# Designs tried in a protein design chat: miniprotein binders against q56419. Part 23

Target 1, 326 residues: q56419
Amino acid sequence: MEGRTLEEVQEEVFKRHGVLVPKKELEDLAKALEEAGLLLTEKVEARLKEEEEKLKRERPMRLAGLSYPEGEREARAFLEAFRASYPGEGEEARVLLMPHLEPSRVPEVYGAALAALEKTPPPERIYLVGVAHRPLKEKAAALPVPFQTPFGPALPDLPALQALDALLPFELFNTPLAFREEHSLELPLFFLKGRFPEARVLPLLVARRSPELGEALKVVLRDFPGLLVLAVDLSHVGPRFGDTPLTRTLAEEARRRDLGFLERLAEGEPEAALAFLGANPTRIDGVEVVASLLPLLRERKGKVLAHRLDLEAPTLSAVGAGTLVL

## First folded at step 15 (miniprotein)

Design zc21
Fold by OpenDDE base, look of step 16:
Structure zc21 (fold): chain B 326 residues (1-326), chain A 107 residues (1-107)
Amino acid sequence: as target 1 above (326 residues)
Amino acid sequence: TEEERRFEELFIEAWELLMLGWQSGNPEIMRQAIELFKEALEIAKRTGDPEREAAVLASLALAYYELGDWEEARKYAREALRIAEEKGIEYVIEYARRLLERLERLG
């Protein structure tokens, strides 16, 4: 392609396809294939354009029938089963940190989130902040359209979204294609919509730390109160993430970092939580989200309800997940 | 051609599924990607496009790698490498070699 850097092409492909290739191997091959013109064709561009136009109206379910049931009845049974997997009681949440990992891997962690939601008065709106696993044009983005769920559409809070956009130094409504398949929103939203069917939603993605987002949200939350949800995973260790196979030492380090991170958040010390991670050698997923939301997390004391480091045995890899209420 | 178009559709969809499955941690989605890659592979073989064939083989190798099926990953990586070396497909050569090196370290 005459005159574009590989990075520009990747960025464009990522922008167009909304495909973040999170792993170097996956990224390297995807990049190479894109450069070879195998992943980006005129036809793909046309399809993506059409999908982008559709995303102006609604965000369809992508993981229905894959990660959760498509049918409402089955979906309700699914929720109940996940709630049952957590034997404890929840606490009222003003801020909820919950996972976005495949639910079947960490059922009790999602169960803990549901337990917290049981103790939480129904919010008027939910600020759902996920992790962008695809490149965004800006540090953060929102998609101001209904998100489909088995429980009906999660409707956007347009006034609150507009208020947020007005306070940000960048266009909030960017990179709609990044939302198309973003599981970090879809999976948590399933549980949230199931529990709070009438709540409006602000679906937000963070690609890079945006202090501006936290400051803006702090202002918006005064006029538009709601539940803040951080949909983030914790450590990612093992071969799938560039490490050696999981060892006791590696698992202990991952747990130490996960729990140390969560505990400091529970103490109302989000800066200390970030500092504790340093270079984040175990690849805690939620770092950029937490870094963006510091103003909303400071001085809020809470409780860690659940944590799991889930082993994916075939890949000898593990992912950390946790549920925290503030 | 219609076959080329179908290849492109399958290949892209397979990559989308691979990424989705990898990101979400759902191996079943990645297995679905593998099925689409296999269909794409058959098309590439029929059309006689070694670049497309090598690309799919490399993609399959990666998909099996992400599933923890190291044996199948090695198999497809070796096949990708063979074709790529025969035809001078440098990006596949580089990738397949690197993947094989990683697979050797895993046992």
Scores: ipSAE 0.549, ipTM 0.803, lowest interface PAE 1.0, mean pLDDT 90
Fold by ESMFold2, look of step 16:
Structure zc21 (fold): chain B 326 residues (1-326), chain A 107 residues (1-107)
Amino acid sequence: as target 1 above (326 residues)
Amino acid sequence: TEEERRFEELFIEAWELLMLGWQSGNPEIMRQAIELFKEALEIAKRTGDPEREAAVLASLALAYYELGDWEEARKYAREALRIAEEKGIEYVIEYARRLLERLERLG
C-alpha cells in the first residue's frame, strides 16, 4: 500500500519537474499485461536477477548494431562521418552539454560535440550525467562498473565515485537495473570514449533534482578534476508527447525555448535559464539535471555550437537537441 | 510447451525493444519490436491461444500508434477488439476501445 503511494508521488514529481516520463498509453498496456502474467513471470524475475548480478560487474552495450556500429573500425568511421556533419570549429569545454537522442536524427549536433572535444585537453575523467528513464531509489544514482563500447571498456573512476558517495545523504550506488537500458549514458559515451580512450568515467543519472548532488560534485571536482558532460535533450513537442500536432507556431516556440535556455546557460546564468522555461511547456529534458548542477554552472560563460529541432513527420512531433560548451 | 516458451521470449523481448526505441527516439528499434511481435502473433495463432493473440495484437496497435502509422494501428486494434470481445478478455477490450477513440480524433 505504502509502495503504491510512493510510486504515485514519484510519477507526479517527474511530471511536475518536467522530466519526460513514459507515455500513459505504454504504461497502461504494460501494466495490464503484467497483471495478466504475460510480462512478469518467474522466468523474467530470474532473468532480471541474473542481469542485476551482471550489472554489478559490467554494463554491456545495448545499442550496438542499432544506433551505432559494433566493430571498432566501423565505429571510428561512424565518428568521422558525424564530425564531418558539423563543418565548424569547436571550443574548449570544461562543461559540455550534448544530446542523448538517436544520433542519426541530429548528426551535426553530435558533430559539434566532437568538434568541442577536439579542442579539449584529454581529461583524466569524465563526469557523465544523464537522465534516468527508469525510476531510481534515490534522486540520483551511479553504476561503478566498466561500460562496454566498441572502443573498449570505459572504466569507472572508483576513487572519485567513492568520494562522491561519501558526501551524499543517500547511497549513490542504489539502482543497478536502471542502467540496463539507459541510452542517455550509452549514446553520449560512445562519442566520448571514441575521442578520449584513456579517460575514466563517472556514469551518473538524475531522476529528480538534487541540490545535494551538485554541492557534492563541486567538492569532488576540486580533488578529481575532469570534464563535466550534461547528456540531455531539449524540447519534446507534438502528439507523441501528449501535445497537439506540430504547427509552425509550436515549432517556433520550441526552438525559441531551446535556444533561450541554452543561451542563458552560456551566459553563466543557470537559474535564469530555468526561470525562462517556467512550467517547461515544451518539455525540455535537461531541467532536472541543470537544477541539480547549479553550483557547477554558475558564472561559467561559453557558446552554443549547434541546435536542431528534429521533425518526426509521421507523428507530427519534434525533439530538440543542442551542443553547448562552457 | 516449446512454442509457448518461444512465444514468451519473443513477446518480452519485443516489449523491451518497443520501450527502448520509444525512449531513445529510434523508430527502427521500434520496427524491430514489431517484427518480433508479428512472429509471436504467428505462434499464438498456431497454438490457438486467444488471450496471447489479443495481447500481441494490442501491442502491435500500440507500436504502430507510437510510430505514427495510425492506419496500421486501427487495423490491429480492431482485430484485438474482435477477439477480446469474443473471448471476454476485458483489459484488451478496454484498451483497444480507448486507443480506437484516440485514433478517430487524430483523423
Scores: ipSAE 0.644, ipTM 0.871, lowest interface PAE 1.6, mean pLDDT 89

Design zc8
Fold by OpenDDE base, look of step 16:
Structure zc8 (fold): chain B 326 residues (1-326), chain A 107 residues (1-107)
Amino acid sequence: as target 1 above (326 residues)
Amino acid sequence: TEEERRFEELFIEAWELLFLGYDSGNPEILRQAIELFKEALEIAKRTGDPEREAAVLATLALAYYELGDWEEARKYAREALRIAEEKGIEYVIEYARRLLERLERLG
C-alpha cells in the first residue's frame, strides 16, 4: 500500500485550506491537530480520495446559497443588483483584475467588474487565475473539469489547458483537492459565467510566483486568445491578520498600498507595482499572481474602475478590493 | 466507534468551513463551522476524550476570534487551556496561551 504518509495527507489537508488568519495560527493549530491524529484519519483520507475522484469529473459549487444564490433566476437578479451597485460605466478589458472577497462586502467592486465585462466582447475562453489559499504541490495548478455555477457548468478549455501544460516545467494538473473549495475561482467565476455563458474557462491557481506560468501563458494566448482574469484581493489588515485594530493610520497605509499597486498596474508597470509593495506589510494577496503574470501585464495601460477597503466591524479588520481593466 | 467516526467527520467538515469562512470573509460560514464544532464538542464530552475536547475548545476559541467575538473566544480558550493543562496536552496549552495573549492585547 503505497500509503501517503500521514504527513503528506496532513500537508494535503493543510494545503487545501490556505488561511490568512494570522494564517499561521490556524495553520499551526491545524498542523498540530493533524500531528495529533485529530484532523486526518484513515477515514478522512478515504473520503478525500473519493472527493478527488469526483473532482476528475466536475467541481461542484461550494458557496451556492452562502455567497451567491443557487437558483439561476435568483442568481441573475444577484448579478443585476451587483451591476447596479456600480454607478459608472466600464471599459473593454483584455485583462481584468477583480476581487475574490465575499461579494456582499464589496458589491460595487464586483459591479465595476461587471461594467467592464459589459464593454468586453464575449471571449472564446477566460483564463481565470486565482490565489491558492491552500498549498499546491507545484507553484501553480489547473483543474481541467467543468465548474458548476447557477448558470450551468463552466466548461474547461482542454486544448488550451493542454497547450499550457506542455509549456510548463511542472505538471499543471496537480493538487485537485485544492480546487474543491477555492473561493478565489468560484466567486469570480459566478460573475464571469453569468456574463459570458458560452466562454470556456481555464481555472488556474497560483500558490507561489511562477515566471514560467506567465511566459507559457503568453505563448498560449497567441494560439488560444481569451480574457485574462486575475482574481485577487488587496490589503488585509487588522486583528484577523495579525495587526492591531484598524486605525486611521493603518487604513491610510492599506489604501495607499492598494491604490499604489493598482495605479502602477494601470500604467503597465507590474514590476514597479511589486517593488512598490516591498515586503508587503499590508498583505496584498494578489502579489504572487501578479508576479507570475508579468509578461502579460507589461506595457498594458488601463484604468482602475473601483477600490474599496472594506471594514469588517466585528473584527476591526479590513480587506482591500479593486477592479482594474487593462 | 461510531461516535469517534462522527466526531472526526464533524471536526474535519468544521475545519473546512473554518478555512473557507476565514479566507472568503463570509462570517456565516464561520458560524456554520462553529455549530459543527459544538456538535463535535458534545461527542468528545460523551466519549470522555479530553484531547478531543481540548482540541475542539481551542478551535472554537479561534473561530470566535475570527468572528470578532472575543469574549466567547476567551471563554473557550480558557476552558481549552484548563483541560489541556490538566491532561498534559502540550500543543493545546501552547496554542490556547498564545490566543489568550493575543486576546488580551485587543482589549
Scores: ipSAE 0.733, ipTM 0.903, lowest interface PAE 0.8, mean pLDDT 91
Fold by ESMFold2, look of step 16:
Structure zc8 (fold): chain B 326 residues (1-326), chain A 107 residues (1-107)
Amino acid sequence: as target 1 above (326 residues)
Amino acid sequence: TEEERRFEELFIEAWELLFLGYDSGNPEILRQAIELFKEALEIAKRTGDPEREAAVLATLALAYYELGDWEEARKYAREALRIAEEKGIEYVIEYARRLLERLERLG
């Protein structure tokens, strides 16, 4: 190559092939169907209002029988199998970064999270921060209700949630329907509740970076100490994400971006981690969460326990997942 | 009517599963969405509703694209396009053409 970096060549190939952005096309088609009256009618709107009212009381399991077993006995065995997939020992976490990708795809990454939890004193509460996959009315949201799990309901920490809401320049309890299908909370919660059955939860979503959220959480954590969990995935590469078909070169770049991001976080340098990603060419979705939570991540050193870039062979795509303790 | 209610119920649930399968990276959820879309397609055919039929076909094309079955995605996109061009369903025409262009580049 006449002085062009691998990154520059990859970006050029992507631009040539990146006419369709699949997530956006999914959203645009759904919107067109709603406007045509096929997805959103007066009857559907009434049903959605009823569902929204139900979500003000509890959040039922959506992925039981799909991503994890519904029965408690089987769910406990499932946890044990995942722990066994990671042969090492963990380290105590004050902050845990773990994935929200389908668990069977990255068993040792979830196993590493369980290993970290084994070394972590049971917290009174867990600040569970996921990535909103449906639009929120604001930059971030919470749902202050019990989340059902096979291990019983994960009860909300209402005083901590109310304190957080009071500190934000926007209404925190703003989009109940966005939580209906939100796997970035449900999948990590399964593992967290299985290990800490008495812990209360602050179920939080980030749609867009909010420095205000991190500042408010720093204050709330002083009065309501607990475990902070960043439930995020890493690189998303390949046609399923608007990229060219996965190559060895693209996979190596995605791994490099994932590990460079995690390692800078492990050095207590979250701003450097974000800067390292630049335009985020491999679409790490943890960026908005990390950017929101900078005050909680600065100067916290720790360790990367596990990482995998998991291949989706039929789609020629891949998703990265990792476990980091701080 | 009864069949219209059933179509709407299936189509909405299938779309919810389509988003969930896409976002979670779980292909079994995508396959469940496809089964519901296929049932909705049969209703659209029986009721003689070309917009519903074309819409479901376009959505099946997207679902198969997300699953990685790009041959099936092309099949449903072309079928959606044929009906949409015949009946003047512009948003389906636009969507099906964009998807087919993407699939052509993927080979």
Scores: ipSAE 0.716, ipTM 0.890, lowest interface PAE 1.5, mean pLDDT 90

## First folded at step 16 (miniprotein)

Design g_16
Fold by OpenDDE base, look of step 17:
Structure g_16 (fold): chain B 326 residues (1-326), chain A 105 residues (1-105)
Amino acid sequence: as target 1 above (326 residues)
Amino acid sequence: TEEEREFEWLFKYAREYLREGYESGNPEILRLAIELFKEALEIAKRTGDPEREALVLWYLAAAYFDLGDKEEARKYAREALRIAEKKGDEDVIEWAEELLRELED
């Protein structure tokens, strides 16, 4: 068959749209078309376009009933339990670094974030910057629609998003489908919306370091002040992530890198934090986000409130999570 | 080769989806990872690369474990171990043994 393989179509769609179409679905489509290659791609693109059109209205919850409760009453109890898991007091945050890992794995780290939010005056808007776990068309993207939460929709700040778009050398509103399943926004947003129900949100994803994003945001923040939230995890070590099994040495190295990274950020030295990681052998998740936001992190002093290296014993792997206020 | 390129692509993105699924707990993402790993597995079998086959089988076991399907996880972990033992891949042997130990409890 002179046409692209189903795998090539899947790859192309993934690279272009940040969506993996199941092979079975492609097979069904191909069978229905009796044509391979370009026609299949066109049909897939048409279907994806329909999905994009849905995302123009709202981003539905994907992890409700899984990672957090769907019902508001239960969700509030969930928040209180997480807050209770952190015995310390928070500090006022102008910038909050918090995890996006499944909350049940690192409850006290999310609890620390909630503690910080308790000491933070309600912001008019929240700049929520997550990690793109799927390809984006550009280095960064935004989705200017309501995000559903158990506490009601998190509404976008359209004026601020438009101002940001106008200052970027690329189209900010790209790859909407990458937001559909992205947990790096959804999980932090649960906690943020629960604490600040009236705050508007700028949901942002970073795939690759974009110095332009940080410079643009610095300008936008002058006219549109708000809380900046970096939703990032830290080290990813062990076989699940391509390493040898977690040893004491590997765990110590992961902790050293996590804490060294966070401490340098807490001192207002984000460039030093990045330099400290070098080639990032423990795969700190938030590197591209921090690299993009350097202008906003410089000279800001703060405090590390929590850190955990969470072990998944069956796979001998671990993920680092932390909470930092600036 | 084209097959090698396809394998590397499938395996790369399967691991990325596995990571995302693990971090989020989203079973739909884990199922996508499993699908890609299964495709990668078929290529590894066809090309006669038992090292890659054993590795993919371990990742499948991990993915099914994340889904809470202990039965399938055990199945793939055992197969990973079996193939790795034949080839002498010490890393996969260790990983499969540890996963099986956790699955027997």
Scores: ipSAE 0.363, ipTM 0.729, lowest interface PAE 1.3, mean pLDDT 89
Fold by ESMFold2, fold request of step 18:
Structure g_16 (fold): chain B 326 residues (1-326), chain A 105 residues (1-105)
Amino acid sequence: as target 1 above (326 residues)
Amino acid sequence: TEEEREFEWLFKYAREYLREGYESGNPEILRLAIELFKEALEIAKRTGDPEREALVLWYLAAAYFDLGDKEEARKYAREALRIAEKKGDEDVIEWAEELLRELED
């Protein structure tokens, strides 16, 4: 009882691995073991190491049966329903910005992405850049393994990933556990793999802006051309996010900031888009990805296809999502 | 204090997991957030901080609302409201009342 506390174990595991294990789970393990705290931490470390080793071989579906159907036939019908929710036509994309928010919250925004993909020649590979929701050991990371989908495995483009790794001042394959639950890759990938079943993928995460990543990707894309996808959400406002209750005025402001950001990106002015947000008072979560990828966004003009600020009245909160082609 | 630092650490990551669960629709992540909020709630009670207690209770209600567990969501929202009214916390009063309007019907 006087030895290492469960709080100390919890913090040590988080600092070492970026995994926050609830104290109840640690208590359950300790009760089953009836041993000292050091042995408890060794069991947690062993389990995390086993999970890490599995992730070095493949990344399984985590959201099948929850955010999208598990079966292939149902998954194809799901894609068709989303496409139908956007009645417009898309534009060809060399760069696509799309959300990673739960698809049922913004169906026409995902539908707009599908419309853009319809106009886009099938790429040999997709550079899928999401937002890390777990700490990374570096500013960015990749996981060079198949990601399972209802449409079959999304195979990694190993030559392109290795070329990218060689150009960075840090090890790119640095935090496998951060990919375990990462929906900013899994949700967009479902749509991308469903439309481009033959494309290989570079599954990338950004935790903090990395100018080095953008410069390296510019080089790699010349040698390994493909579709660049920024899988990001926009404004986050309201009590869920530590903000004042959603009002009509706050919602209008969030929409203005979302659209102003997207429109400046569509004009090929990513620095102006970031400057427009200033301190980012509506917490657009795509800023670190955009800031990393400036060299790939400059002078590339395009079009905003869709935007929704998804309102949740019971919690007085909202999240913005958009689809942009460049 | 050490307890204040622990509360802030738990509360920060519980909110991050709640956001992640909300964005992904993943009930496993929502349940993780709930467990961390419960840990933070125990600290708020132990330190006698009703403002933090009411705040955490609202986040618990929001997390159970995301899970579709209306019974638990109502329970925590009512307790958040009770404490917020007693303390005069105008923000949490408004948040709890809005959530309860959805859950009462």
Scores: ipSAE 0.604, ipTM 0.857, lowest interface PAE 1.9, mean pLDDT 90
Fold by OpenDDE base, fold request of step 18:
Structure g_16 (fold): chain B 326 residues (1-326), chain A 105 residues (1-105)
Amino acid sequence: as target 1 above (326 residues)
Amino acid sequence: TEEEREFEWLFKYAREYLREGYESGNPEILRLAIELFKEALEIAKRTGDPEREALVLWYLAAAYFDLGDKEEARKYAREALRIAEKKGDEDVIEWAEELLRELED
């Protein structure tokens, strides 16, 4: 049997587990094994399984000291500063759409989310739905473990997670390694835990649209009421994302797409929001999340609290972010 | 070809890691992106595809910029510009020139 190349093994492991094993590490393993690609893959998979076992206990912070302060006192001050960056008032949210972009890039958008949370009664649980930036084995996944934050661990709602798993046609608790570095959960969770220290959390990732997820969540929410949070960014335009340099026309199109998407969601028309984007030429990353949660977004009216298209001038690129309450 | 498939895979996922690193600010992810871009670059050099080479070099410059390594970013941006000028790739020329301007300030 012609042994798989190291590159094929690397690709397979990445696709299957959402983990990039450095080529050098694979080379070292191959030398140690003195044997062909199949055995290498098995050894890599065994090592990854050991790492998965560590994630059965807790998900540690990855961005503490980078994107937000590690210390609780400093973290509270950070939270207050972000709230202060939004001059407006919030509204009570049953559904909150907020960004997962690095907070310092769009402070007022996170500030708007905090303003909404101030007007929201403390939920018993938070359904936190992020975007999978790495491959998942299934369309969606959950990690039923404590997530570390500067404010203490965000504890999972195991009963609600189990109820959700029971209603899905696929295993919900898949691809735990995809959660290890996923910022789309970690960043919004910082703000959510800071505001609602006693709330339990359901950390969910969406890789591909899953209508089944929305239908299952709709049922689960009846028995396990809580706040639904969509942690999504909006347009990604410019050379970094495969476009031409950011022009006035491209920026205007990105803003039009972002606001048109959010406004249709605010009117309780999520299908119209998706249809408005068509082929999604400005690459709004929240599309698969919204498409999965249609049953929960229909007929819910709300308000767009904030929007920003954040420019990175050196790469002539921009990312859209917004805050919506329903 | 197998080499083209490998290049496309490396380049695709390098850009995905670059995006993730940019969005999160996680330097470890940016380093992974850089590793994949460097592997893609070696393939582009071996296959004699200067357009792909210039493009990968610009993305390497962007990744080092995101890491805050202005020196390496300038190095790769200059090389991207040099190759793009030889090939008449107006897009990469513009992108590299802009990145260099921002790195000099």
Scores: ipSAE 0.504, ipTM 0.802, lowest interface PAE 1.0, mean pLDDT 90
Fold by OpenDDE base, look of step 16:
Structure g_16 (fold): chain B 326 residues (1-326), chain A 105 residues (1-105)
Amino acid sequence: as target 1 above (326 residues)
Amino acid sequence: TEEEREFEWLFKYAREYLREGYESGNPEILRLAIELFKEALEIAKRTGDPEREALVLWYLAAAYFDLGDKEEARKYAREALRIAEKKGDEDVIEWAEELLRELED
């Protein structure tokens, strides 16, 4: 029986939809099907379509009660604690680079972002550009629905999203399921919504560098001004990420690359920042986002507010995070 | 071989999910990583590749650690160490020993 294996179905679904269907679920579905392979794929696709239909209404919180409090009161206290973790003052941001790492790992970096937001006039809209940790059908995607937060729903700016879609050579509204679990939007959005409750949001994901996105956004920003937020992490080093255990040398290299990247961005030289990384041996997360947004980052001078290389000791691994204002 | 290709796919995506789970703290994502690692482990066992087996076992230990399941993390770390010691992957030995030290405190 030339039928695709369950693994092949998983791979196909993952590649197409950015969703991993558990093998057990596929097995259960397959047992319900007399024929494996194509029929299984069809059933999976039908179920995924149902999930997509739910995502047409709203994107629910996935990390509430885990990474941040679910309740509004507790969430506000959480925000204040993070702000307190950064002793400095922020600067007004037109572009904010901030992390999407689990907040408890790098509280002062998020605190620096909050400090910057305190000095930033409330924007009408926030262009929130995250990293797709799952495959997208296109280089970039948007989900034009409310994102739930403890502070209420972050509402999409539909006119601005439509304007952006019209300027892109690909369908912007693709791979909605990739947004379901994507923390690179959810975690930053918590802080952004908490600070700017009335701002509309354009939730964007970048999987691969898209120069078209930056050019399109540059045009859209003229008619639809707002705060641009790059939700990106920096270096990922150690065994968890395929390296040797964190050594002084490896940590110094990670910091050098992180800071060198951020400093060049702060100087308004995003191409130099990318060139500085070369092959990106420390796996800076934000390279595809920055590469996509070059037109918006050029000639903008700013300041690095915070940086941390956070060690997870049990796995001898570390992740870099930073906050940059432009 | 088909099995090797399957292993590489499973192992690749398991690590990607482990990364995502680590970064987000989402236990559901970590569970998905664990499932893929377990499948990769079975292939490694079947193909008789102890280096791959030890490596996958360490990643399983890391994933369970991320879930907060110290018992399962210890179990897989010990197994990773045991296999690595037999076949001489010094990196996995070091990684497993370190993880075990952190799990015993």
Scores: ipSAE 0.373, ipTM 0.732, lowest interface PAE 1.3, mean pLDDT 89

